# Ledger of designs, part 37: VH-VL binders against q960a1r229to459

Target 1, 231 residues: q960a1r229to459
Amino acid sequence: LKGDRIELLLPKNIDQFKKFKKDRTVISSGLITRFVSTRNPKEFSQKWISTKYVKEFNEITVNKDSVVVGAALNIQKMADTLTSSLSINIGKEIDSFIQKFSSPQIANFATWTGAIISGAKSSLSVSDLLILFNVLDAKLTLLNNSGELTQVAIEEFAEKKLFATHTIVNAIFSRSLTGFLFCLKLGETSEQDSTNFNFAALVGNQVSRIFVGLGGQPKRLTSLEVHIDAL
Key: E = the ipSAE of ESMFold2; O = the ipSAE of OpenDDE; V2 = 0.75 times the mean of E and O plus 0.25 times the DockQ between their complexes.

## First folded at step 15 (VH-VL; framework fv_solitomab_arm2)

Design v4 (at its last look DockQ between E and O 0.82; V2 from the best seeds 0.00; counts 0 for: pae O 4.7 > 2)
Fold by ESMFold2, look of step 15:
Structure v4 (fold): chain C 231 residues (1-231), chain A 119 residues (1-119), chain B 106 residues (1-106)
Amino acid sequence: as target 1 above (231 residues)
Amino acid sequence: DVQLVQSGAEVKKPGASVKVSCKASGYTFTDYYMHWVRQAPGQGLEWIGYINPNRDYTDYADSVQGRFTITTDKSTSTAYMELSSLRSEDTATYYCARWGYDEYSFDYWGQGTTVTVSS
Amino acid sequence: DIVLTQSPATLSLSPGERATLSCRASQSVSDMNWYQQKPGKAPKRWIYDASNRATGVPARFSGSGSGTDYSLTINSLEAEDAATYYCQQYSTWPRTFGGGTKVEIK
């Protein structure tokens, strides 16, 4: 057997996506990346399903207490919606931070889900989008292979490696967050190797959230949060 | 005080293009997103799209996408809207409007620019 | 797109009367903004966050509602209140406006 066939489905709503998702590789970019998903080891076919045109994955909803961002949205649209819908001291920092780690070319076209999954998979790299999701206490709505929806914290998504068995449907951000968001990205500081470090803090919230990125998953600095909250 | 001052009225023929300017003053231009809204004579308000001036990112209503282009010139604190291949149905007053933080609403509007498309 | 339906289209009342303007959304929205527009003029922010008066808006204006059903009330109409009032939502992209309620003072 020397050849491959490619079958690409372009569902337009979540019901179609659920119906045809099984045994297919999910893609979320405008460029099709070849992936092999085979139920039968003797068959090497490429069966793909795209989130690009699924209505529900392209929706953003600002509720009274939350912002829900569909999985197929680009990074810039997500950032602009959060900036426009959250408290000024949080929203403006989101807008500023995105500029520090993503060029307009990338942010305007890349999906946030691609960046989150890449960050969640890595034990060595430092992800700026992932630390932003952590500091904002983002939740993910996930679709399992049985068609069931569940909601998990961004930390659980990475810890349990749910990217391997679940499809991200949306992210959920609280509009009840208060205080000031501060985000920092630092470049290389070593002559021998590049050191990637980032830091994100939401202070003045009821419970402060402070994270540092040193490689792999962002680490929450709960001792520092307690000290800051005592002031 | 915040002001949005738009360019003057335009009379155009079908098939032409028009570019409307909106000069901002009284605030840091790049701190706020700029939106465009139009209103046909005797009708309601229709949202066209917005621009994030820091990123030059734009997005448009599907009902008007394809012929509208929103841009900025940060050095002059000016937003622009260009509409190509004008049709008589594009006759309207075009407004720029700033999106306000914490009130989540259009807090300042330009005075409007009437565009008349007539043969 | 979220459709906002305003009623009535025109409301003609005498000075001192109470006016109630309705805005109904095709699905639940997070909140509702209202704008006042006089002929030949730009819209002006009037009510935001469903019930908050913008700067300079007289106390006779009040807003209320949640979910899909919102109202703007003018207690004791004055001649200067003659205008068209538009509701606007920001729960989804695109932002959308209602068709307007024209308030006329007899």
Scores: ipSAE 0.748, ipTM 0.888, lowest interface PAE 1.2, mean pLDDT 85
Fold by OpenDDE, look of step 15:
Structure v4 (fold): chain C 231 residues (1-231), chain A 119 residues (1-119), chain B 106 residues (1-106)
Amino acid sequence: as target 1 above (231 residues)
Amino acid sequence: DVQLVQSGAEVKKPGASVKVSCKASGYTFTDYYMHWVRQAPGQGLEWIGYINPNRDYTDYADSVQGRFTITTDKSTSTAYMELSSLRSEDTATYYCARWGYDEYSFDYWGQGTTVTVSS
Amino acid sequence: DIVLTQSPATLSLSPGERATLSCRASQSVSDMNWYQQKPGKAPKRWIYDASNRATGVPARFSGSGSGTDYSLTINSLEAEDAATYYCQQYSTWPRTFGGGTKVEIK
């Protein structure tokens, strides 16, 4: 760093975060932290802002019809919350999926946001977590550069590449989903980014949700959904 | 039938450690989270922590963070709580409680283990 | 932490009377559980998700509420209802319990 000091701010709430974010690089919480923006910025920023102590990034809210998980929470905490707050046929599979998804070290110390967004601001992470978010029809609360909060579907988030311009505040999961969740991962190991194929299906819901991943953004299998729903 | 059977009462001095057990039966042990709740004499209930048996992931209340450790033995379907650096204020009956999925509540409780910390 | 305040601390009533137990949360919660505890015994799940009676719970028990205000009602008290009742929230971590209401039967 050629002797330059790194300035790290630790806001405690979203309002402070908004204020500090204007000229700072956002970093995620946890022992395994990632830049929310870009790993290799053209210009190295000496000014950082952390989500570690921001209330809104670290809180869990269980509503009647939804579960809200802050962006700074680790993968396992998120999974545990979902497992304990969703139906057994869905929650149990989520728990199983996370067990297969990553090593305990990663799950326990990496933020789920870090699993969704790659180190590059211009791309999504090749993560099995994406397929889970898609199959569960997760929503994201985003903070834009203007300080406004918006809610978008995970699909829209990916399609519009909002990760390049927005900060994830939390994820919202529906508690109204019914049926059975099935998740499958095929790869070399659970500890490495070696996923070649992943599959997730929610069946027995009002509308089936089925996704397949081949090392990228999951694709929805609408034809299969229609077929299943017709049965 | 689901049952949670805990170990017997313990008497310890301040600074000592004790390990309480909770043996589960009647269900798949790894399918449910196990929580611990304590109750000081004549007082209310206090949640103190939980474990995901599948991942051995734990979380604790601030009041016991760093002193209490929850573990499991899957082979015996037993959850443990080790209480270290015991204080007089840790005197309580400790309950293990299973968290029910669909009903989002502690649906089954152990009979409780009384831990007394006295000089 | 979400603080649950139960009132009254003690409720002394005669058999056949109506009992209303209150649980107020320091912030809005999605649902509430209630547990019954008799002296020297472990708590028992009594009401879950604000209004659902657990298995074996008599029909005279009912739960209601939303937001910050929840209640457990016993329409006609019986001697066996003497116990301490605790409310419990699961809207966020840590899980928290109310201070309890002790129901005494005269």
Scores: ipSAE 0.045, ipTM 0.653, lowest interface PAE 4.7, mean pLDDT 87
ESMFold2 (binder alone), look of step 15: mean pLDDT 92; pTM 0.930

Design v5 (at its last look DockQ between E and O 0.82; V2 from the best seeds 0.64)
Fold by ESMFold2, look of step 15:
Parts: structure tokens; sequence; C-alpha cells
Structure v5 (fold): chain C 231 residues (1-231), chain A 119 residues (1-119), chain B 106 residues (1-106)
């Protein structure tokens, strides 16, 4: 049975993406793959839609109090944007942490959204990018199936499994964060191929944010935050 | 004491390549991103791209992609910009500029390198 | 890309006069920087974030504006102020510059 047809749409903006997304498999990377389900008795056509060329998914906007990074950016471009746009004590630690987290080969090609979704889906792995998003109090702009845009905290995205029903449009990071960012990663080898434990803390003139990664979603250490803020 | 010293002026023919150097001193080279900006005679400034010297990651303006290559040599604290397949409209002064944290602006500039492309 | 339109292109004034340089963005921006460039020299950071003077910039320089309309004012023009001044937005990629306003001293 040869009924397969492949159709790939390359929308240029979010309005086009919204109009064509229905009933299509979203691909967020530069790799185009297809799936033909042999478990379904019906003949299926492969209909794909890419985020790669959507203007809004590739936008970088630096506002007075926030920086917005589009969903289609690779990890390294996102990291460089945050490093350049946040205070030096936060930005330089982001730059340093990414070096421990991801090789240039991976960071230059993989999207940050792919890494976030992978981390949010896992109950066992320790995600370095996810803990970074948590410590920076990142928000995600999501597109639902009705074409509406909503904004959620990174914790809610993972908790409510919104990756299953929503498309990430961008991430929003506050530029009002102050103090010092500290990130720690413990890997399995000298090259740190995988993470067993990570830790991220933002300590300074505002309320501290402290997270630990032990498997699954990062855990916020609110009791430690209160102790540190009292000093 | 921060200094960015660029290589000297160059005169080239169309189709050739040019490589401009920018030697940094007075700071830790890998702590800052280096950008390149050009200025055609009598014209304004045009951003070309940048390099993250820790990652050797580069990104370029859409308008100039394909012909520019930005690199570094960390052992000499030097950034390079190479432009291939030169055209007459590439005649310009080329500047390296350091991105200043917390001020979110280009805080130090090289003296500029004039590249003239004529037949 | 955000287009920055500077006016006037040339401003020729006598010492002591007040100079006002305009920079208009094609879209609202949150960050506007200004650079001073003298002939044969590289640009220098002059004003950042619309109104903050860079270190060593004389108090006669002031920046103002928001949204799409920004200005650089020189309250009492001095001979050393002769230069071209460029505005530059940081709010979107790529970081774009205005076409410049050349300030001349009569």
Amino acid sequence: as target 1 above (231 residues)
Amino acid sequence: DVQLVQSGAEVKKPGASVKVSCKASGYTFTDYYMHWVRQAPGQGLEWIGYINPNRDYTDYADSVQGRFTITTDKSTSTAYMELSSLRSEDTATYYCARWGYDEYSFDYWGQGTTVTVSS
Amino acid sequence: DIVLTQSPATLSLSPGERATLSCRASQSVSYMNWYQQKPGKAPKRWIYDASNRATGVPARFSGSGSGTDYSLTINSLEAEDAATYYCQQYSTMPRTFGGGTKVEIK
C-alpha cells in the first residue's frame, strides 16, 4: 500500500503557522523526520509544519524589564542573547554553565525548546537547561489548539504537561533579576556526558531563588532561600 | 587600559579576499563578545556580526551572511574578520567593537581598518 | 529590522548655541544608544539607554525620548563637539544604527 504523501509547510509568521498547524506534526529542529503509523488501519498522509522560518519563533526582543527569545533559536544563540542582555553576574554564569552543559556541536544545532521539552517529559533525568530556566524564573508563551496565546511559568509547563497540547512560541526572562547566579553540574565522566545532580542559585538584593536537580523536575529550596535572605 | 588595535588599510581588487585583525589588550579576551561593524564612505554604520570567543560561535546579520567569517586566536587575544569575493560596495572602514555588559552598548572600538575595493 | 531615521543630516551652528538631534525609529524601541564619531576616528559611546551619559561626556549633552522618538541635545555648543552622532537601537536584532547627524561649528 503506497498512499504516503509528504507535505512540509514553511510558514513565515505566526498567523500563517496558526492557520496551517491543525492536523500537522510540528518539527522544531533542523532535522525533518516522518512517522508512518502502521498501528492505524487507515492510510495516512504525512503533513508536517516547521517552526524554523516563523518570524515570531526566531525573534529576539530586549525590553527594559525582559528579554524574549523565540522558540526556534538554537541553544547557543539563546545563551549568547541572555549573556548579552542580563546583568554581568548572571550573564557570565549562563555563558559558563552552557559550556559545562553542552558541547558547541550540540548547542549550535539543537533548539532550546527541544531540550526543555525533553527535560519536562522525563521523570528520571536531570536537565541542566530546565534548572537554568527555573532559577531565572522563565515564562513561556504558548500557542494552544484554539490559536490563543497564553503565558505560563516554566514550572506549570512541566507540571501540567502542556508540551502535549501547546506549541512554545518564546521564552521570557526578567531583566530585573539582580545578584549572582551560581550553577553546578555533576556528571558521570570527565567529559560530563550526563548529569546526576545539578544546582542553581540566584542570590542577591531581591528574593533568592535556589533549585536542585535530583531527577525529574527541579525542586525549589524555599526554606534555604528564607535562610539566605535573612543574612 | 582596554585597547583594540586593528590591522592597517588594505587596497584590493574585486574577487579577492581580505582578513582584518583586531588585537585586544587590557582585559581577559574571552570574557567579552566581539562584534564587527562597517561604515561605507559617507554612510552610516552597519552591524556585521559577532563571535563568542569561548564557544567560537558566530552569528551574522541576514544582509551580510555568506561572505563574512569571524574567528579568533585566543593565544594572541586577536579577533579576525574575513570577507571573501570582494565587491566594490564592500569598500568601507571595518571596526571591531566590544560588547559592554550592564551598559548594553559597544564600550570600546578599534581604530578602524579601511578596505578599498577598486578595479 | 528597525530603521532609525536621524534628522537633520547636517546641523551647522555657532559656539554657544543649542543643538537638537533627532532619531526616529520605525517601531517602538526600549533602548536607544548614541555614539559620537569625529573624522578619521572610531565611534565613541556617548549616551546609553536614552539618557545616561557615558563616562567623560560633558554635562552639556543630554539624551531624552521614548517609544519611537529620541533626541540628543547639546545645550551650549563648543568647538570640540563637532562630530557626527549616531543613534543605535538594542531592542531587536540586528542592532541597527541611524544614518547620523553631522554637527558643524560655524
Scores: ipSAE 0.663, ipTM 0.849, lowest interface PAE 1.7, mean pLDDT 84
Fold by OpenDDE, look of step 15:
Structure v5 (fold): chain C 231 residues (1-231), chain A 119 residues (1-119), chain B 106 residues (1-106)
Amino acid sequence: as target 1 above (231 residues)
Amino acid sequence: DVQLVQSGAEVKKPGASVKVSCKASGYTFTDYYMHWVRQAPGQGLEWIGYINPNRDYTDYADSVQGRFTITTDKSTSTAYMELSSLRSEDTATYYCARWGYDEYSFDYWGQGTTVTVSS
Amino acid sequence: DIVLTQSPATLSLSPGERATLSCRASQSVSYMNWYQQKPGKAPKRWIYDASNRATGVPARFSGSGSGTDYSLTINSLEAEDAATYYCQQYSTMPRTFGGGTKVEIK
């Protein structure tokens, strides 16, 4: 490391986090995501704030209609929560999908937030996790620079590039979805991180949800949804 | 029929280790998460951890973090819990319990394994 | 962690009487479950998601509640109902259990 000493604050709750965030760069609790964040420092004398011990970023809440997963949780913990809290026809596929989509190292040590956003927070990741979020119609709770919390759809998050200006606090997954989830991943190699194509379909829901991904934000296949729903 | 059959009672000294087994049958082992719950003599139930047999991912209660290790053998459909650095307060009956889908509860339990830690 | 407080600790009643067991959570919870445990035996799922009887559970058992207050009711006690009943929440991690209510039949 060159330059001045890096300062790291470890807030314990969202209020402290808001206070400290004003002049600091947010880093995730995941080892891999943290490492990525350090690759693109604006300056060597950076002040950082971690989500590792922030209560709201590490919470799991299961409601009747939704599951809330804190942004600081690793991918596998998120997946296990969803698998344990959603219907079997959806949850089992999530478990299978996560196993296929990422290595244990990534799933166990990287935050799901880090899997959605690139290390520089300048673009969306090509991660297959995005397609899962889209097909499940996930919502994100975001913290803006003013300290306000808002809830947005994952699509809006991507479209407006809110990852550049907002901090993800948690993800909210609906428990009202019905039907069957099917996920597919195809890559150039047999490796888990070589995705060229991914596909996710929730069928048997009131409204089918079908997405295809070639990297970046997945595309919704509305025509196919309409066709399926007409059957 | 779903069955969870656990290993027999154990008596250990403080600081020792013990490994308890839970053999599952009657369902696809990798499709369900296996949890462990313990009960001290005359006390209530305490959740202590779980494993995703499909991924071998585990999570533990703070009370046992770093001392207890949950593992699985998929070939035998068996979950294990290794208790290390045993303390007197670890004296309890340990249960494996399957987390049931859709009903969001522990739907099947092992018969329990009593672990006694005494000097 | 969510703390579940069960009351009373012990309930002694005669056959045919109505028993009401209470489980109060330190904060609002979802998917409250109840387990029956007899001495020397493993717990058995008894009520799941507040009000659903598990397979084999007699109709005299019922569960109700929401938010922070849940209850298990035995409409007409039978000798076989003597056991300790535990409530368990699945709203936040870690999963937690109540201290239990021991039902004794006079």
Scores: ipSAE 0.787, ipTM 0.900, lowest interface PAE 0.6, mean pLDDT 90
ESMFold2 (binder alone), look of step 15: mean pLDDT 92; pTM 0.925
ESMFold2, look of step 16: ipSAE 0.647; ipTM 0.839
ESMFold2 (binder alone), look of step 16: mean pLDDT 91; pTM 0.924
OpenDDE, look of step 16: ipSAE 0.514; ipTM 0.824

Design v6 (at its last look DockQ between E and O 0.80; V2 from the best seeds 0.00; counts 0 for: pae O 6.3 > 2)
Fold by ESMFold2, look of step 15:
Structure v6 (fold): chain C 231 residues (1-231), chain A 119 residues (1-119), chain B 106 residues (1-106)
Amino acid sequence: as target 1 above (231 residues)
Amino acid sequence: DVQLVQSGAEVKKPGASVKVSCKASGYTFTDYYMHWVRQAPGQGLEWIGYINPNRDYTDYADSVQGRFTITTDKSTSTAYMELSSLRSEDTATYYCARWGYDEYSFDYWGQGTTVTVSS
Amino acid sequence: DIVLTQSPATLSLSPGERATLSCRASQSVSDMNWYQQKPGKAPKRWIYDASNRATGVPARFSGSGSGTDYSLTINSLEAEDAATYYCQQWSTYPRTFGGGTKVEIK
């Protein structure tokens, strides 16, 4: 009889994570689960590594000009941190928007990285978290297979499919953004996968940022931004 | 006027539980996050945790060993803190404090609730 | 956890003297909040964002500092300033407070 084996590593810090990451599927959800490739059924023995207990992936740091949120944090903790550390006209809209697209049961357990990767991979779905990251000009710190760290804009992460070759370490949000944030979702507020259309605008910043979600990656509306900035 | 009014002093034995209330008025209760801070006699201030009242999401300092439960009743604009398996070292004054936007600080505090744990 | 070390533990000075309260963080923080607490009373927000006075705080109070080193100065001490002053960081969880500096008026 054949035996399938799952080996799961639970590193406590980034140095251990780097050491053991090679040849393993990274698990970034709040629950540890098995990954199986449907294209290669003969490869059912699997080696997994979790981000859940890595100290650096669970850290939050509010700096003078930025908020850094670790990759293993759940959606609700990330949202609460951003709400508490950004200007009121941005922070309260984040708090309100999260309530529209994620139930407490999901937001309290699902990682923001799982949602971002899911949104970045999809050519058809409309992701509420991805549009929020785009409108806030989020940056991601990524770890490649060689153990090197790079920083990219959220748009580049999705465009270059960096989820396939890199592990997200944290997200970085600017605290110098100003103005008013407006977010809109058409669909059920408790289920992320039911969004048909979304829209996010940050107006009154030095350069406005306006995005629309119609399927796949959010589209930036640069012509509208120029018009709004001229008012 | 923003006001945070806490329940009265409590005297408890080790192993018991205590529940402290913090009634908010003068603002929309769900617009602000509520934090809890304690102060042992003659000691400084120790952060316990917070609650997002819209989501009932809570997070706590590791130092409190998972014995704290923060809840809210939105219909009465009241936050609660419950501490179980009381120890003598839990003797302290417990404060609720509101996190203020744009000033990024605790802008309003309750008057404090003294919890005394003794046999 | 970020440890905040306040010094001195107690300042005992005469009215009109200059008081300087120190708060040192174990690692760099984004800013520093200060709270005043009188005996039997709840803390009150006093200084936020390192240097901004809360509403109603007299102009003789000033805050300064960055990174790991912060201070609170009372440039001409008055009797009503007798209290314990706590610094507080919010750059990381958990939020932490300094041990306090008790200001006494001779």
Scores: ipSAE 0.728, ipTM 0.876, lowest interface PAE 1.3, mean pLDDT 85
Fold by OpenDDE, look of step 15:
Structure v6 (fold): chain C 231 residues (1-231), chain A 119 residues (1-119), chain B 106 residues (1-106)
Amino acid sequence: as target 1 above (231 residues)
Amino acid sequence: DVQLVQSGAEVKKPGASVKVSCKASGYTFTDYYMHWVRQAPGQGLEWIGYINPNRDYTDYADSVQGRFTITTDKSTSTAYMELSSLRSEDTATYYCARWGYDEYSFDYWGQGTTVTVSS
Amino acid sequence: DIVLTQSPATLSLSPGERATLSCRASQSVSDMNWYQQKPGKAPKRWIYDASNRATGVPARFSGSGSGTDYSLTINSLEAEDAATYYCQQWSTYPRTFGGGTKVEIK
């Protein structure tokens, strides 16, 4: 490669991250990361910022009513956190789901953020993790280009395509959910990209949450929810 | 009834290794995380690490990272902790403890395994 | 790491007296667990989620607190209450324990 060297900054906190982010591309901390690169650049100049050492991206916070998981954590750590922090009828299913969701290699080394967003940050990933986030009514804390933090529902995140302009700082899960979680994945193989159909239902909660995925953004089955809640 | 039964006391020299076992019964082994906690003589409790038996995913305290390894045998519902590169400061009673989901606490404990490291 | 400081280190009281054990966290935690340990025995879950008594725990035991300050109270001490009590947080990893309060009955 001819040209400028890739510059990588390693901020240690969100304030530093905000400062460095202004003219840099964010890369996740997982060992398995995806980003756009040019194979034969005549002039190569890329500036990057890593979430690897940013405290806010790597921390877990368990609150009375919520669990917060940093964006730089791997899928398995996220899942373990949820499993240990939510009710048994939900947590157990999450654990089972993640086991079926991906290989241990992927789960242990890929960030959950990477599973939500495509490597190019141009679209949502075709991931079973999305359906889990939806059924659990997950919230995301986002950092915009102006350095402001906002909290949005996962549905809004997807609908507004905020992944194109915002950086995920963490995910927030409610600990107040009750009932039973059921997850189903059907595909040609056990691999993540082979998913043809996924289903998630939280029943016995104050409001049932039911989602179906056909290789894209999960769709909420409101009619079924209403029916179940009427029983 | 839920029971956690640990292996017997061990005496080792510095630098040696030892493997402690914790056999679980009375519940579905893979449904609960298993943690390890140690207690030096006359001291308090120190969290060491845990394992998700379903995924064999582990995490450790910094004090034991790289030296201790937690594993499971699902067929026998047994959790193991291998202590390597033993130091005198590793002298302690080691407990396995199940993490209860709904009550968010260590609800069941093993009887403890005393590991003594001496020259 | 969240440091839990328990006070007092030792509490010596007579039967029938009220005992208050304190556990202070270096930062805010969402809840607190308490464990009772008698000499030569494994810890036993005693109070979970700050204020819930585990199965078999007498009503004279109570837990309270929020944020950084938690306490375990024994309204009327009995001889069988002699033990070391540990607080434990799980808001963040690593999970940590307090140094313990040893309750002695005169």
Scores: ipSAE 0.019, ipTM 0.642, lowest interface PAE 6.3, mean pLDDT 87
ESMFold2 (binder alone), look of step 15: mean pLDDT 93; pTM 0.938

